VHH binders against Programmed cell death protein 10 homolog (ccm-3). Designs and how they scored, part 12

Target 1, 215 residues: Programmed cell death protein 10 homolog (ccm-3), of Caenorhabditis elegans (q17958)
Amino acid sequence: MNEEGGYLGAMTYQCLYSPVMEKIKQQHRDDPRASLALNKLHTALTTCEQASPSFLYDFTKVLLDDSELSVNLQESYLRMHDTSPTNDLIVSGYEQNADYKELTKRAIELRRVLSRVPEEMSDRHAFLETIKLIASSIKKLLEAINAVYRIVPLTAQPAVEKRKREFVHYSKRFSNTLKTYFKDQNANQVSVSANQLVFQTTMIVRTINEKLRRG
Short names: E, the ipSAE of ESMFold2; O, the ipSAE of OpenDDE; V2, 0.75 times the mean of E and O plus 0.25 times the DockQ between their complexes.

## First folded at step 6 (VHH)

Design s11 (framework vhh_vobarilizumab_d1)
Fold by ESMFold2-Fast, scan of step 6:
Structure s11 (fold): chain B 215 residues (1-215), chain A 124 residues (1-124)
Amino acid sequence: as target 1 above (215 residues)
Amino acid sequence: EVQLVESGGGLVQPGGSLRLSCAASGFTFDSYAMAWYRQAPGKGRELVAGISSGGDTSYADSVKGRFTISRDNAKNTLYLQMNSLRPEDTAVYYCAAYGSEIDLYFSYMTPDYWGQGTLVTVSS
């Protein structure tokens, strides 16, 4: 679930599909016919995404291309993380536990600082300062993951360790993309690798929630 | 034939001082970021100090205020001034070179080049 299809589908769902569908449902709350139709549409789109990972991203991309809209989806998704809901980063049932609360705090901080990347890339000095903040945020999140590893049930530890290793892998990929950017100015790849990092933070918390809720 | 050759290690008493040097050859030293790592017996390598090609410095919390990293581009040499040494500072100290300062900011990134190391023992 760390492949391109996985993060594209997840980001499109969280940044575009979910907020739009919720708004439309609220607008038609008092119409049972519309509510049934929207529920069927939601089920159909979810089924398509399940059968073909990245369906929602591909659909959105084709729609924008056919509309002649000059939108960079990777940059747009990244910017949306500045104001998007963070409920997906909460460890349900453990909101008062200091270590799980710290994990949520550090994951939110990383998401927010990464969201600033597209706007700050044009100023080399400002961007380097932001990169230092990103590096610090990654280190603090790794420390929080290590603390959580020590308190989760023994049966959950292998899954947490796997997610930590994947997060480190995508953190290294992000660092390499930054080095390439300073040589070739390919801004889009920076946004791609940043979104992959955001997805990894979501997967860490999701995996913890799955292990804690199952038993 | 890139080479990083450390010198200046030795035995010193607690509270003492040492200055380490790293002589670099085989690459454009002034365009590289440089760092000092250390490895204590039975532990992994730890980044203790870094310096960018532009001279910006960074330090691990354990050495802030005691260690000073500096460079002399004319001599292709990196330095580490170590003051107020503690038994916990006992380690093999390694010089490291990075083709990009970005790698210094991210603690999980590996240097492009490593020295052979110089032993520092802080004991009475």
Scores: ipSAE 0.410, ipTM 0.668, lowest interface PAE 1.9, mean pLDDT 85

Design s12 (framework vhh_vobarilizumab_d1)
Fold by ESMFold2-Fast, scan of step 6:
Parts: C-alpha cells; structure tokens; sequence
Structure s12 (fold): chain B 215 residues (1-215), chain A 126 residues (1-126)
C-alpha cells in the first residue's frame, strides 16, 4: 500500500501537532474544558488523516501558504529532531538488552546528525564533515538492525528483514539525492530524503515493538 | 577473507598508456563503491577516481580527460585506463572499496574506504 501519505501525516503530527498540543495541555492542566476540547481535536485530526492520507500535511501546508509565512516544512521537521523526545525508539520491556539498547542508541544518533543537515548545507566544508557522520551513522544503525534480526523470535524475522530493506532503500535514495544536490543545488530534496530516512528509524522500532508484544 | 589484488603496473614512456586491474574477492562486489588512489614518493595517498555501485564516476582534476574508471560486475573486477601519462603520474596505485550493503557514493567523496589493496607501481619515465 501507499506509505508516502502516512509518512507525511505521521511526521506532521509528531513534529508539529503533538508537541504543541502537549504544551497547551500543560498550560491548561487545571481546566477540564480545555482537556475535552484537545481530545476532540485529536480525534478529528486522526479521523481526517485516516479518511485521506496526507490530509494533516496538506492542511498545515495550506495554512502556512495562506498566512504568507515563508516556512519550509521539510527543513523544519528535520531541524526539530535535534531536541525531540526519543521514547518512540525504545524497545519496551527490553531496555536492558544490549542489542535492543544499541539499536535505540544508533537510531537516536542518526536522527540527531540528520537534524543538522539544514544548518550545515550552506557551508561546503561543514556539510562534507556532516555527510561523513551521516554515512558512519547509517552503517552503525544497519549493523545494529542485523544484530537485532539474529535475536528476535523467528516469527518476527520477516518483518524486521522488510524494514531493513526499506531502510537500505531510503539510505541509497538519500545518497543519490546528495549526488544530485551537488549538481543542481536542490536543497529541499535533501531535506525530504533525510526525513524519509528519519521515518524509517521510527518504523523499524515500531515494528519490533509490535512483534514482541504479540507473544 | 576480503582481498583486492591490483595488476597491470609497469614502466611506460611519457604520452603512453596503461590499464590497471583490481580483482576483488570475499565480498559482494556489485554492491560496493570502488576507487583508485595513488601515492607518490614522500606524499600521502590521494583519490584518483571513484565509481559507485550504480556506475556513476568521479575524477580528480589532475586526471580528468586522461583516465577512465570502469567496472565489470560479472568478473568482480575494477579497471583504470590511463592515457597520456606524465612523469607526475608516477606512483603506487591502490584499489579501494567502500561499504557493504549500501551505495556509499558520499563516503568516497569524503575519502573513507573500508578495504585497501596492496598496490601496483606505475613509473612514467623516458
């Protein structure tokens, strides 16, 4: 099925709506009316996204365009991964297992180095150093995925292998996008491919958590 | 055991041509980016030419238009065709491989190979 729409909606929710709604909830924690209103908003947004994949992204894009705010959403999403919570990268119930802990560590490291791409692209020397770190981080995460594949239940192995292939695919796409950038300087495509790679780290850990809960 | 074995080096006169070969074994050759480096006496190793797993090539400015890098995935072999050779091309030429499971095009642009050959000497002299 089409997973590109799901990526855009999930990323928009994770980077923009979830953090904002959490801050508003905290500011109005003593007001039960605000809590009910936020729950209704969450349900409405989720319903719209299910009915039309990428609705949340499209809605946000139109709001920004109509407000005349010059915002690059892809670049903004990427930058937000520098400080965002990483609880979604933890393998629940296996926090002390060395291989699952390594997977979490390497996924966090990749997100953090990718988040620096928008800031570093304008300086060729800094960008080349960042690319070295990204290449190293991708290889380390791939090694961690291979290690996890060997220790997950046999019933989970096909799903992990599928997520590994998708991660490799998006890593190659990112590499190709960098090659194209040095020729045509299309910075937006670099941010797009980087965000797709970030989303793959989420999907790998989510899939592992889902398969481990099924026993 | 990963091995990169270079051949084809030798003595050639200025203006001459030489073709280097690198036979690869112990890894999935067609999934690796490959490169040729050289080291002149008293100098560090420098990147001469690179080729991605997909066949995209890059060259150092000093060899553009004279050297051609190519690969034969069926034979697990990397080539460097050297034309219009100059005395300053005199060096030990090294075959190098990048990464295992992904196309590390951007890694060889930054000069970090995973595997090295033992080298083959090229001498350009009258």
Amino acid sequence: as target 1 above (215 residues)
Amino acid sequence: EVQLVESGGGLVQPGGSLRLSCAASGFTFDSYAMAWYRQAPGKGRELVAGISSGGDTSYADSVKGRFTISRDNAKNTLYLQMNSLRPEDTAVYYCAAYGSEIDLYFSYMTGSPDYWGQGTLVTVSS
Scores: ipSAE 0.017, ipTM 0.318, lowest interface PAE 6.5, mean pLDDT 82

Design s13 (framework vhh_vobarilizumab_d1)
Fold by ESMFold2-Fast, scan of step 6:
Parts: sequence; C-alpha cells; structure tokens
Structure s13 (fold): chain B 215 residues (1-215), chain A 126 residues (1-126)
Amino acid sequence: as target 1 above (215 residues)
Amino acid sequence: EVQLVESGGGLVQPGGSLRLSCAASGFTFDSYAMAWYRQAPGKGRELVAGISSGGDTSYADSVKGRFTISRDNAKNTLYLQMNSLRPEDTAVYYCAAYGSEIDLYFSYMTGPYDYWGQGTLVTVSS
C-alpha cells in the first residue's frame, strides 16, 4: 500500500546511476580495468538495493542534502525522462510486431510529455495545455495496452490485465493530484504521482517481456 | 438538482450553420467546466468541445476550425457555434458539466456522468 521502495529504487537507478555508469564506461572505453570496476560497482549497488529496498534513493538523497544543493529528486527524475534511454520499453524479440511497437511508442510519448511537468507548472495556461497532452497520451497508451492484450498468449492475459488495472489506478491518482494542486499549489505531490505513472509504463512492458520469455 | 437543457438543433444542408445552447441550473455555473458531446446513430458518445471555468477551450480534431464553444456566465448558458456542417456531424448533441477541467480532460477514465442534458438532434442532409 505504501509509496516507498520499489519505484524509488528503480527510478534512482534508471535516471541517475545507469546513465552515469554508461557515460563513465564510454569515457574509459579503452581501459578494461574501468569496465571491471563499473561492473563490480553495479553488482554492489544491486546487492544493497535487494537487501534494503530504497537504499539507492536514500543514499542519493543524503548525498544531495549534504552537498548543500537544493535538489528536488522527484522533479529531477521527471526531467530526466526527456532524454533517458528507452530500451526498458522495448518488447524483446517482437520489435517488428505492429502492436508491440505501438505499445513502445505510446509509452515513450507518455514519458516525454510527463517530463515537461516540472517546467510547465509555473504557467497555468501552459500547464493546462500540457495536462491535455498527458490525458491524450494516457488514453492512447490504454488503447495500445488493449491491442496487446488481444495478441499475447492466453497464459499472459491475466498479468497484462493486472498491469492495465494498476496503470488506470495510478492515472486516476495523477488526475486527482492535479485537481488538488490547482487548489493548494503542492507541486511535489504532482511530481511523485507523475513518477509513479512513469514506473507503471516500465512495469507493463517488463511484465510482457517476462511472460513472453516463459510462455 | 443539477439540470442541463439543450436547444437549437434542427435540419440543415451541408455547408450550413447552427448555434446550440445549453441552459444550466442547480449549480454555480461559472465554477464548472463545460463540454459538448455528440452521439451519431450506431456509435458511442464522443467529446466535441470543452471550455474551462476560465474560458480556455479545446476541440476534437474533426471539428477544429469549424466549431466554436463559448459560455455566458451571466445567463448560465453554454453555446456551440457550428459552421461548415458536414453529413458526418449528424448526431444528438449533449451538454455536460464538470466540477474541474481536469475531470473534463480525463473524462474517458471516469465512466458515465450524472450531469447530462436530454440532447438536441442535429441532422445535416439535403
């Protein structure tokens, strides 16, 4: 029921650690020792996160707080979805299938429009236009999920339906958070609910990939 | 009790114009977002145009540039000016009210609403 743990760790890894490690690996591409060190770091961070859910998020938060930088992690994660890798939204082995390709396209579009939220919130008219785009993008993704449900193996359908219900649940929470925001101007909760919605796009595609590999 | 009453529908030839009105009562009209929906024979209801309490408007792609939604808060009335009408615009047109423009934008997720009018028929035919 709580909102800590799973999505915080996943978002921290995807938005901060994974891109940073890849950039450092590329900077040291001619040094095999650097590649080995980065692999060891990745394993250590993964082990810590498995042993203590939200470890990566907590570590990062403390580090930023101690740096005297005024950083809102929820807003930063949203902004990062504008340029973050989208390989987690690809249905492996089915990249040429029209319905799975459409699912990937709509999930990417939703991430990109949600990434605009922190920048657009300060202008009421601009934010309402962004909200219209978000609502449209969610609707298109729901239509893509319905199309995928019809073509996945029968054994995978219950899992897809469960992920669809969770996506609808978090979409409704997002719309309710927006209504509250226009009354109380609490921007942080909007960023939280937007990141939860982004995480649902990851969970939908991850679940499909797991089910297609196993049956 | 909230009531919405549509009027202004009728028979018109392709290329013609009609102005629909929706008279609202039983709620603080100027605080609500308003919308026009339509339902063609054999089809589901679709959102045609929306207007926020502040006057911001949105339109379905099929009507953009041809239809204009507006409101008169002093008269508690919503309007839809329909120009360059086409046979595919033939439908029963419904007025709807939302306590928030956010609910209007996410209307496809919220299911049926209680704040519907009786509808007014628009027929575009020779």
Scores: ipSAE 0.539, ipTM 0.747, lowest interface PAE 1.1, mean pLDDT 85

Design s14 (framework vhh_vobarilizumab_d1)
Fold by ESMFold2-Fast, scan of step 6:
Structure s14 (fold): chain B 215 residues (1-215), chain A 126 residues (1-126)
Amino acid sequence: as target 1 above (215 residues)
Amino acid sequence: EVQLVESGGGLVQPGGSLRLSCAASGFTFDSYAMAWYRQAPGKGRELVAGISSGGDTSYADSVKGRFTISRDNAKNTLYLQMNSLRPEDTAVYYCAAYGSEIDLYFSGYMTGPDYWGQGTLVTVSS
């Protein structure tokens, strides 16, 4: 309903478990049994992500709480988007199409400017400048979504329109959370709403890829 | 009680200049972000220039280098200095007020102003 469990699980998988699994696979690439076992584990984790989206987040949170480590997962995930892989934002098979390239470019730009939020929040003037960049980036991504809507197959248009409406909804939620922040200084809710926006960039491109594979 | 009253509009030749004023009353002007919008015949309202409570300014690409937004908090007045006017600048110009600078930044596609003026007509023709 609020999609909190869904995006938390997805981000935990993308930022923590997936990169670790790839590093371990590379370390054991010369061992066929280890490689096979790691591939099975990767598939199991991917299946769990689809079936129980909050499981990995809940597991990680309990692990951090039990370890006595002072970590803010929302801020950590947001910071990681500055350097994390952006393969999930590529429209597969359409990398040379100008409109799909523009969509990918604008989605990456939004993720990167959102990743700056935790660092910039401590300085009011710097944070307001970052917010201006975020607002501009959201507008450019909306323009790119509109351009993609015009070129996707007719059968895909309703799904793209639905994802656009959801992105607008979470963008408005982010704006409202920023206004609340300047009144009550609740930084964690800003990180939460920023991560929800990041997740919407993933959902837009994922939906487009799914619809293009079917037609 | 809240009022925004624009003045300074009129007829001017291409290349000319005009200064618009917006007199604000009924709210704490100093704490509000302010903006100028315009609406040309047959078009929607376009954000032209914005100014934060702290004095930071922003401009639409179509007016950058030609228009200057400013404010006088002691007089509760917003200004728009328009230089090198073009026929394409012909529009009704509206003053707008935002209780939050955030709403100014997301204005036009996500948010809107809390208060609007009645507008003042600017005609640029020979």
Scores: ipSAE 0.565, ipTM 0.788, lowest interface PAE 1.3, mean pLDDT 86

Design s15 (framework vhh_vobarilizumab_d1)
Fold by ESMFold2-Fast, scan of step 6:
Structure s15 (fold): chain B 215 residues (1-215), chain A 126 residues (1-126)
Amino acid sequence: as target 1 above (215 residues)
Amino acid sequence: EVQLVESGGGLVQPGGSLRLSCAASGFTFDSYAMAWYRQAPGKGRELVAGISSGGDTSYADSVKGRFTISRDNAKNTLYLQMNSLRPEDTAVYYCAASYGSEIDLYFSYMTGPDYWGQGTLVTVSS
């Protein structure tokens, strides 16, 4: 099963497999054989993510269905963003730059407020308040992206602009999904579009980090 | 089937007042967020004021304190009371409706409404 934006494999890797693998590696760091095997598994999972978008998500979905576990992956991934490490939103080597710090701050704030969606959806009034905060957070992040665009090297500007356009596209999709939800009550699509929006914030910072490396 | 019909536009002198009305039909008015947008010559459309089904209001900084948005659910009508009008308020004013409980109000900086009226011209000139 493929999804728009190709985020499913990346989300499954980032939210589920990568944190688990790092924790297990840490538990077995004094065992050379286990450590080597875990590193090979980690490399295999990363290769699968690169070669076949959504493979890890599809595999995990089949495992959950076959085990009869009642888990909503989209909702679970979204909730995990409340407490997940934010190292992926840091512009490496520019931690003291005001504009890059502001970008990181606004991306974290958006990730955190989006993580509240599953809890707030059951109460119309509370959900509307959360949506208002999400809209404000998206606007602030767009302002931060525009500020960063003005200070990145000219060679990086086209890439930043492309990521901004994609972020706007997924923000509009999220807004439209909310409108459909209040009409049709499909909660899962809200979680899907929220996760796509979180992924876009990760892609913006990742692209900036890649372009700031001198190659 | 869905229709939004604006009225109340016209020529007024600076410092004057106008009240715009928008008559809605073809949908459940009280379930929709309603808004007023305007488009000045040579400019894009901008959100002026919005009101939720529950009565929560939002205003553009340029009109805050001068304009008042209100609704009458019994009459399926949206209003905009415009006071202390300025030449820069000259524009075509559009009534708009959005289902999804104020989604278009919150995301007005990037999204459009579900339904638009045809607009009413307001000219502020001596």
Scores: ipSAE 0.377, ipTM 0.709, lowest interface PAE 1.2, mean pLDDT 84

Design s16 (framework vhh_vobarilizumab_d1)
Fold by ESMFold2-Fast, scan of step 6:
Structure s16 (fold): chain B 215 residues (1-215), chain A 126 residues (1-126)
Amino acid sequence: as target 1 above (215 residues)
Amino acid sequence: EVQLVESGGGLVQPGGSLRLSCAASGFTFDSYAMAWYRQAPGKGRELVAGISSGGDTSYADSVKGRFTISRDNAKNTLYLQMNSLRPEDTAVYYCAADYGSEIDLYFSYMTGFDYWGQGTLVTVSS
């Protein structure tokens, strides 16, 4: 599948549309007609995204191009992960389970430290310290994934293993992007690979929630 | 219990060769990154060579072309073949293991290795 498309849509929704929609709903909380209209808009946007993956990203891109705004979306979305809601990283119905709670904690920690990358890149020493924290967070999240693998139903294990392998792949990609950056000083791919790694944390927890639900 | 036991150290003449071994137990060896570090008398510990679970290798500039790191997953053993030895290679050589082998050696180098052996002494002198 188009994981780049899926990551762009999820990133655009979580960082941009969800916070904006919530703020607008709060501003119009005393107007039932506005609340109904906003709920219909939300449903329409999610329906479009499901029918055409990356619709929200494409829509935002066209909006920015039409407005002639020069925005680095990869860096902007990555920065926004510092304050975005983390409800998507919770294993629903298992919040009291130590292993699932640890998974959520480590996923949140990785997301937050990755969000610092665009700001820290301007200072070599600060960036090297941030990279050490990212490497440590990746290792801790892998340990949490392995612990979760041992406690999920046997029918869920292949899906968890697949998500773990993809997470490892994108972690290695991020590492290689950093090596290239220090040689060539090309920052362009660092934010991209960091956002892809953030998306992998979302996919791991989403897959676990999907497999734990009755179908 | 995780254990790393180094062997093969000894006294060798300049220009000679030695093969170091590290026997690993208590963990899934083939899933770990492995490395050799050394510490010369009165100096800090330095990286010599590393090998990922997938077989990717990296070497310090001072040993590149002379040393070869390898692993035997069936025997849970790490090796360091040392050729063209010099007096400055004199050090205690340590075996190290880190979960993270599936990620990249660079991350293990940055965060440090989780498990260490007790070391084996290599002396290059006439």
Scores: ipSAE 0.090, ipTM 0.483, lowest interface PAE 3.4, mean pLDDT 83

Design s20 (from d1 with T110E; framework vhh_vobarilizumab_d1; at its last look DockQ between E and O 0.87; V2 from the best seeds 0.71)
Fold by OpenDDE, look of step 7:
Structure s20 (fold): chain B 215 residues (1-215), chain A 125 residues (1-125)
Amino acid sequence: as target 1 above (215 residues)
Amino acid sequence: EVQLVESGGGLVQPGGSLRLSCAASGFTFDSYAMAWYRQAPGKGRELVAGISSGGDTYYADSVKGRFTISRDNAKNTLYLQMNSLRPEDTAVYYCAAYGSEIDLYFSYMEGPDYWGQGTLVTVSS
């Protein structure tokens, strides 16, 4: 597994497979057998991921290679973030809490606005507008994280702080990548940095869920 | 040498108006995003308003509807029109310059490339 397989691998089910699962579920909504099959498939896929990190990512890559399809994965992941399910960004068991709701809301918003990067990148004006929205969204998410930090159990605070620091780090990296892009026009690096930021966003919520579940 | 020189500060009564100016030199002014910051006694420095090289403006919630940031590229000057001033607006106001609009957008993470020395604004009856 390469570096890309790390953060993309972690998002592969949610970004690529989850939407497909939902589509199949909808197509077979009148077939009880299909529901059972989908549950089994979900369990199998998640079990594989647990047994071998980034299994689905690797599986997908092999599938694409064997199909002789050339796909820009970074760009594709970004685009798919726009319509991917958002259940992974919910703080489970605390859906009615204002601060946790805000966290979910801001996390979703950031993921959605980052998904616009591939479409807007070629138009300087449009891209700058999108960047403004991204910057604002990042700020709002940070505020939401800070609010959640104050209400999580004390035992969870160190983990939340760590995720916050990482999120800030990759946010800064993203901003620097943008500055560089306007000089060297390396779109790939922007996509990489954007996906890493999406990953960090997910990790915030995942960490909170983990800590609250254990607490 | 880069210079940002603020002027226009002073004492004003509540409800009054004041216009700050920032004279810039030593860099390509029209290519920079500009901003006003302020620092009240005992508080941290905060962004008040920003303006991109393209003229897009940003305001802190506390000053929206009262303050207007503008620029004159021909004069290499940044302005802050402050209306309906309140005692809580009392602060040293700083002019700031960003070499990239990106940095202005992410100003909550990174500071500007250049700072002025500041001008004191006191709002008191």
Scores: ipSAE 0.648, ipTM 0.838, lowest interface PAE 0.6, mean pLDDT 94
Fold by ESMFold2, look of step 7:
Structure s20 (fold): chain B 215 residues (1-215), chain A 125 residues (1-125)
Amino acid sequence: as target 1 above (215 residues)
Amino acid sequence: EVQLVESGGGLVQPGGSLRLSCAASGFTFDSYAMAWYRQAPGKGRELVAGISSGGDTYYADSVKGRFTISRDNAKNTLYLQMNSLRPEDTAVYYCAAYGSEIDLYFSYMEGPDYWGQGTLVTVSS
């Protein structure tokens, strides 16, 4: 499977299918037969997501290809994070702990500022201001990760450190992609690297949740 | 051939002021983002202040309100006005240049392209 299907696939249900299903259910709330069918469809989509995180991305890609609709998926996924739920960034059971709360806050902030990138790339000055905010947000998230590293169980520390190293790696790739963009104006690669950062941010929180459950 | 030469360091009493200068040569100064770093004994270098090619400024929290970075593109010179100096400001101060403002924004993980040799600032009673 291609790299794109990995990181976009991991967010397809949350960003696209879950909100669309809620919208369509609301539109048909007064039709009992439609409501029953929509509930069954929603359950099937949830089951697919749990079984394979890439399936819904692949399904979407085939639908768009067969329909001849021209959609820039990289930019679309970024924009969707502006309004999508952020429940996947919560450290479950620790919502009131100051360090985990700070991690969640900084992860949400980074996701939101990255979601603005497609709209601002053509205005050099506005984009540079947003890049400054992105850089600040990455720094604050790294500080929050370091704080959480010090309080997780010792058995969880290697996994958190690995995720931090991956996040730093993709942060540097994002920085390099930005420099290349100002030379060659390849907007798609900026969106690709931004989506990869969103994925890495999600993986940090997911790993922490998994390790706290195990102890 | 690239040279960044700092000057203006010295000994001052707490509460005093100094103005540091950095004369730049060997590159297109007005296209570069510029920064001041400092290194206290036994510590790593830390960013003090930065200024983009377009004149936007950045300050570390520890110096905000006391230090002012500025540049004169006609003279290829970077300045740091240091007011209300404290003993904690004692350090070697380095001029630094970034070919991309993006690396300045990401300075916590990216280094500058060029460094000066440093000028010592000592703040003591």
Scores: ipSAE 0.672, ipTM 0.823, lowest interface PAE 0.7, mean pLDDT 89
Fold by ESMFold2-Fast, scan of step 6:
Structure s20 (fold): chain B 215 residues (1-215), chain A 125 residues (1-125)
Amino acid sequence: as target 1 above (215 residues)
Amino acid sequence: EVQLVESGGGLVQPGGSLRLSCAASGFTFDSYAMAWYRQAPGKGRELVAGISSGGDTYYADSVKGRFTISRDNAKNTLYLQMNSLRPEDTAVYYCAAYGSEIDLYFSYMEGPDYWGQGTLVTVSS
């Protein structure tokens, strides 16, 4: 896939296929045959994502286009972040650590405020208020990342620092896209840059979690 | 030529008041977001207060309730009313201009387009 930040494949799987498969599995939890078949299907989708990250995105896009359902995938991904599970943000042994709790709280808050962008964009005043909240949330997440270094092993800090620089880069890209939007009214680019920022938020938390599990 | 010319700084006793002014020229003042920064001895520059082209205001927690930012678009002038001054308010105060209020909201990552020369405020007995 030729999208900056590599977010489309990951978001298509995480926002559409993974949550749907988990809900359907739960609906059939009391049927062993259905549960086995659904687990095989979910494994197949995960394997497709790993082997060709663009497959699920391309499949979904073609399905929607062919069906004439007129779905804006970028806006849909943003809306889905409001209801995204937070289970992956918890690492055993760190549930009561103040710095870690602050990190997860700020990451969740940023994803939720970014999810409001599609709905708020049509009202200039409401959108500016949402932008203020996004800017504040990004700053608080950066502060939380800096604080979490207290519990990150020294050998792992370079990896976290790299993710932090990427997060800052995409935060600046998002602010620049907002400036362009108020001049040219291209709403789709705002949704694209917001999703890239959500992806970077996920990547920094994921990297910290991996280093805490291995340290 | 863009210019931001500050005035109103000086020596004041704790509990006193000062009003800073920033006269702007060389750009469309009405379209710019404006801000006051300060730099205390041994510290970096920090955003004290901001005001959008539409008049929406922002204040740092350290000055909220004591300082008031305002603008007069007809006079191309930015103001900072400082009340209940404390020794820790001692700093060089800088006027700053942002071509977009978005950059003001993201000021922790984005610098202003234009800076004033600064005016010294000393709060001591």
Scores: ipSAE 0.632, ipTM 0.823, lowest interface PAE 1.0, mean pLDDT 85
ESMFold2 (binder alone), look of step 7: mean pLDDT 82; pTM 0.835

Design s36 (from b5 with S53Y T110Q; framework vhh_vobarilizumab_d1)
Fold by ESMFold2-Fast, scan of step 6:
Structure s36 (fold): chain B 215 residues (1-215), chain A 125 residues (1-125)
Amino acid sequence: as target 1 above (215 residues)
Amino acid sequence: EVQLVESGGGLVQPGGSLRLSCAASGFTFDSYAMAWYRQAPGKGRELVAGISYGGDTSYADSVKGRFTISRDNAKNTLYLQMNSLRPEDTAVYYCAAYGSEIDLYFSYMQGPDYWGQGTLVTVSS
């Protein structure tokens, strides 16, 4: 479910497990036995992320709790999106198509501006400027989604429209969370809502990639 | 009873200027973000300019450098100074109020809480 642990598992995989596995595999590239074992482990983690989205998050949370480390995963995930790879936002096989390229560009821009939220929340004026940029970025991404909807195969259109509706839903939720933040100062809920928006950008591109392979 | 009453519209020649006013009543004006929208014949309503509680302003690309939005909280009045008017500026101009400046920034997803009745601006020779 996108709301119930779905984005947390995906974020935990993309921000923590995938980068760590790539780094460890690179460190052991000259050891065939270690490389084989690490490739099997990486495949298992990828399969786990796809099949049981909440598992990696729950496992990580237990590890952090048991280690007595004070880490705000929501804020950490947001900050990581400033420098993280953007390969998950590329429409495979259509990198030169203008509309799909524009979709990727706008999704990256939204991810980057949302990553600034935890740092800028402490200054009301700076945060309002960031909110204006986020609102503008969401609007541009919606326009890009509409353009992509017009060019995808007819069989893919219902799935794209569903992902657009979900993106609008989470965008409205983010806007409402900002309004409540200025009343109750609950910073964590803003980070939660921002990560849900990031996840929706991933889901839109993932769905398009899936449908283009089948249609 | 909330009211937004626009005035200052009229006929003006290309290159001319007009100042629109919006008199607000029935709510705490200084707690609302304000905006000007316009609707040309055959088109939907579009956001022209917005102003936050703190006076931060935003403009549509088509009017940047020509239009200036301002507010006078003591008089509960919103203004739009329109300079270098063009025939394509011909429209009914609407005053709008948002209970949250956040909703103003997300105006493409969220309509205003209150609308005025509009004032006609015609730019022709």
Scores: ipSAE 0.658, ipTM 0.837, lowest interface PAE 1.0, mean pLDDT 87

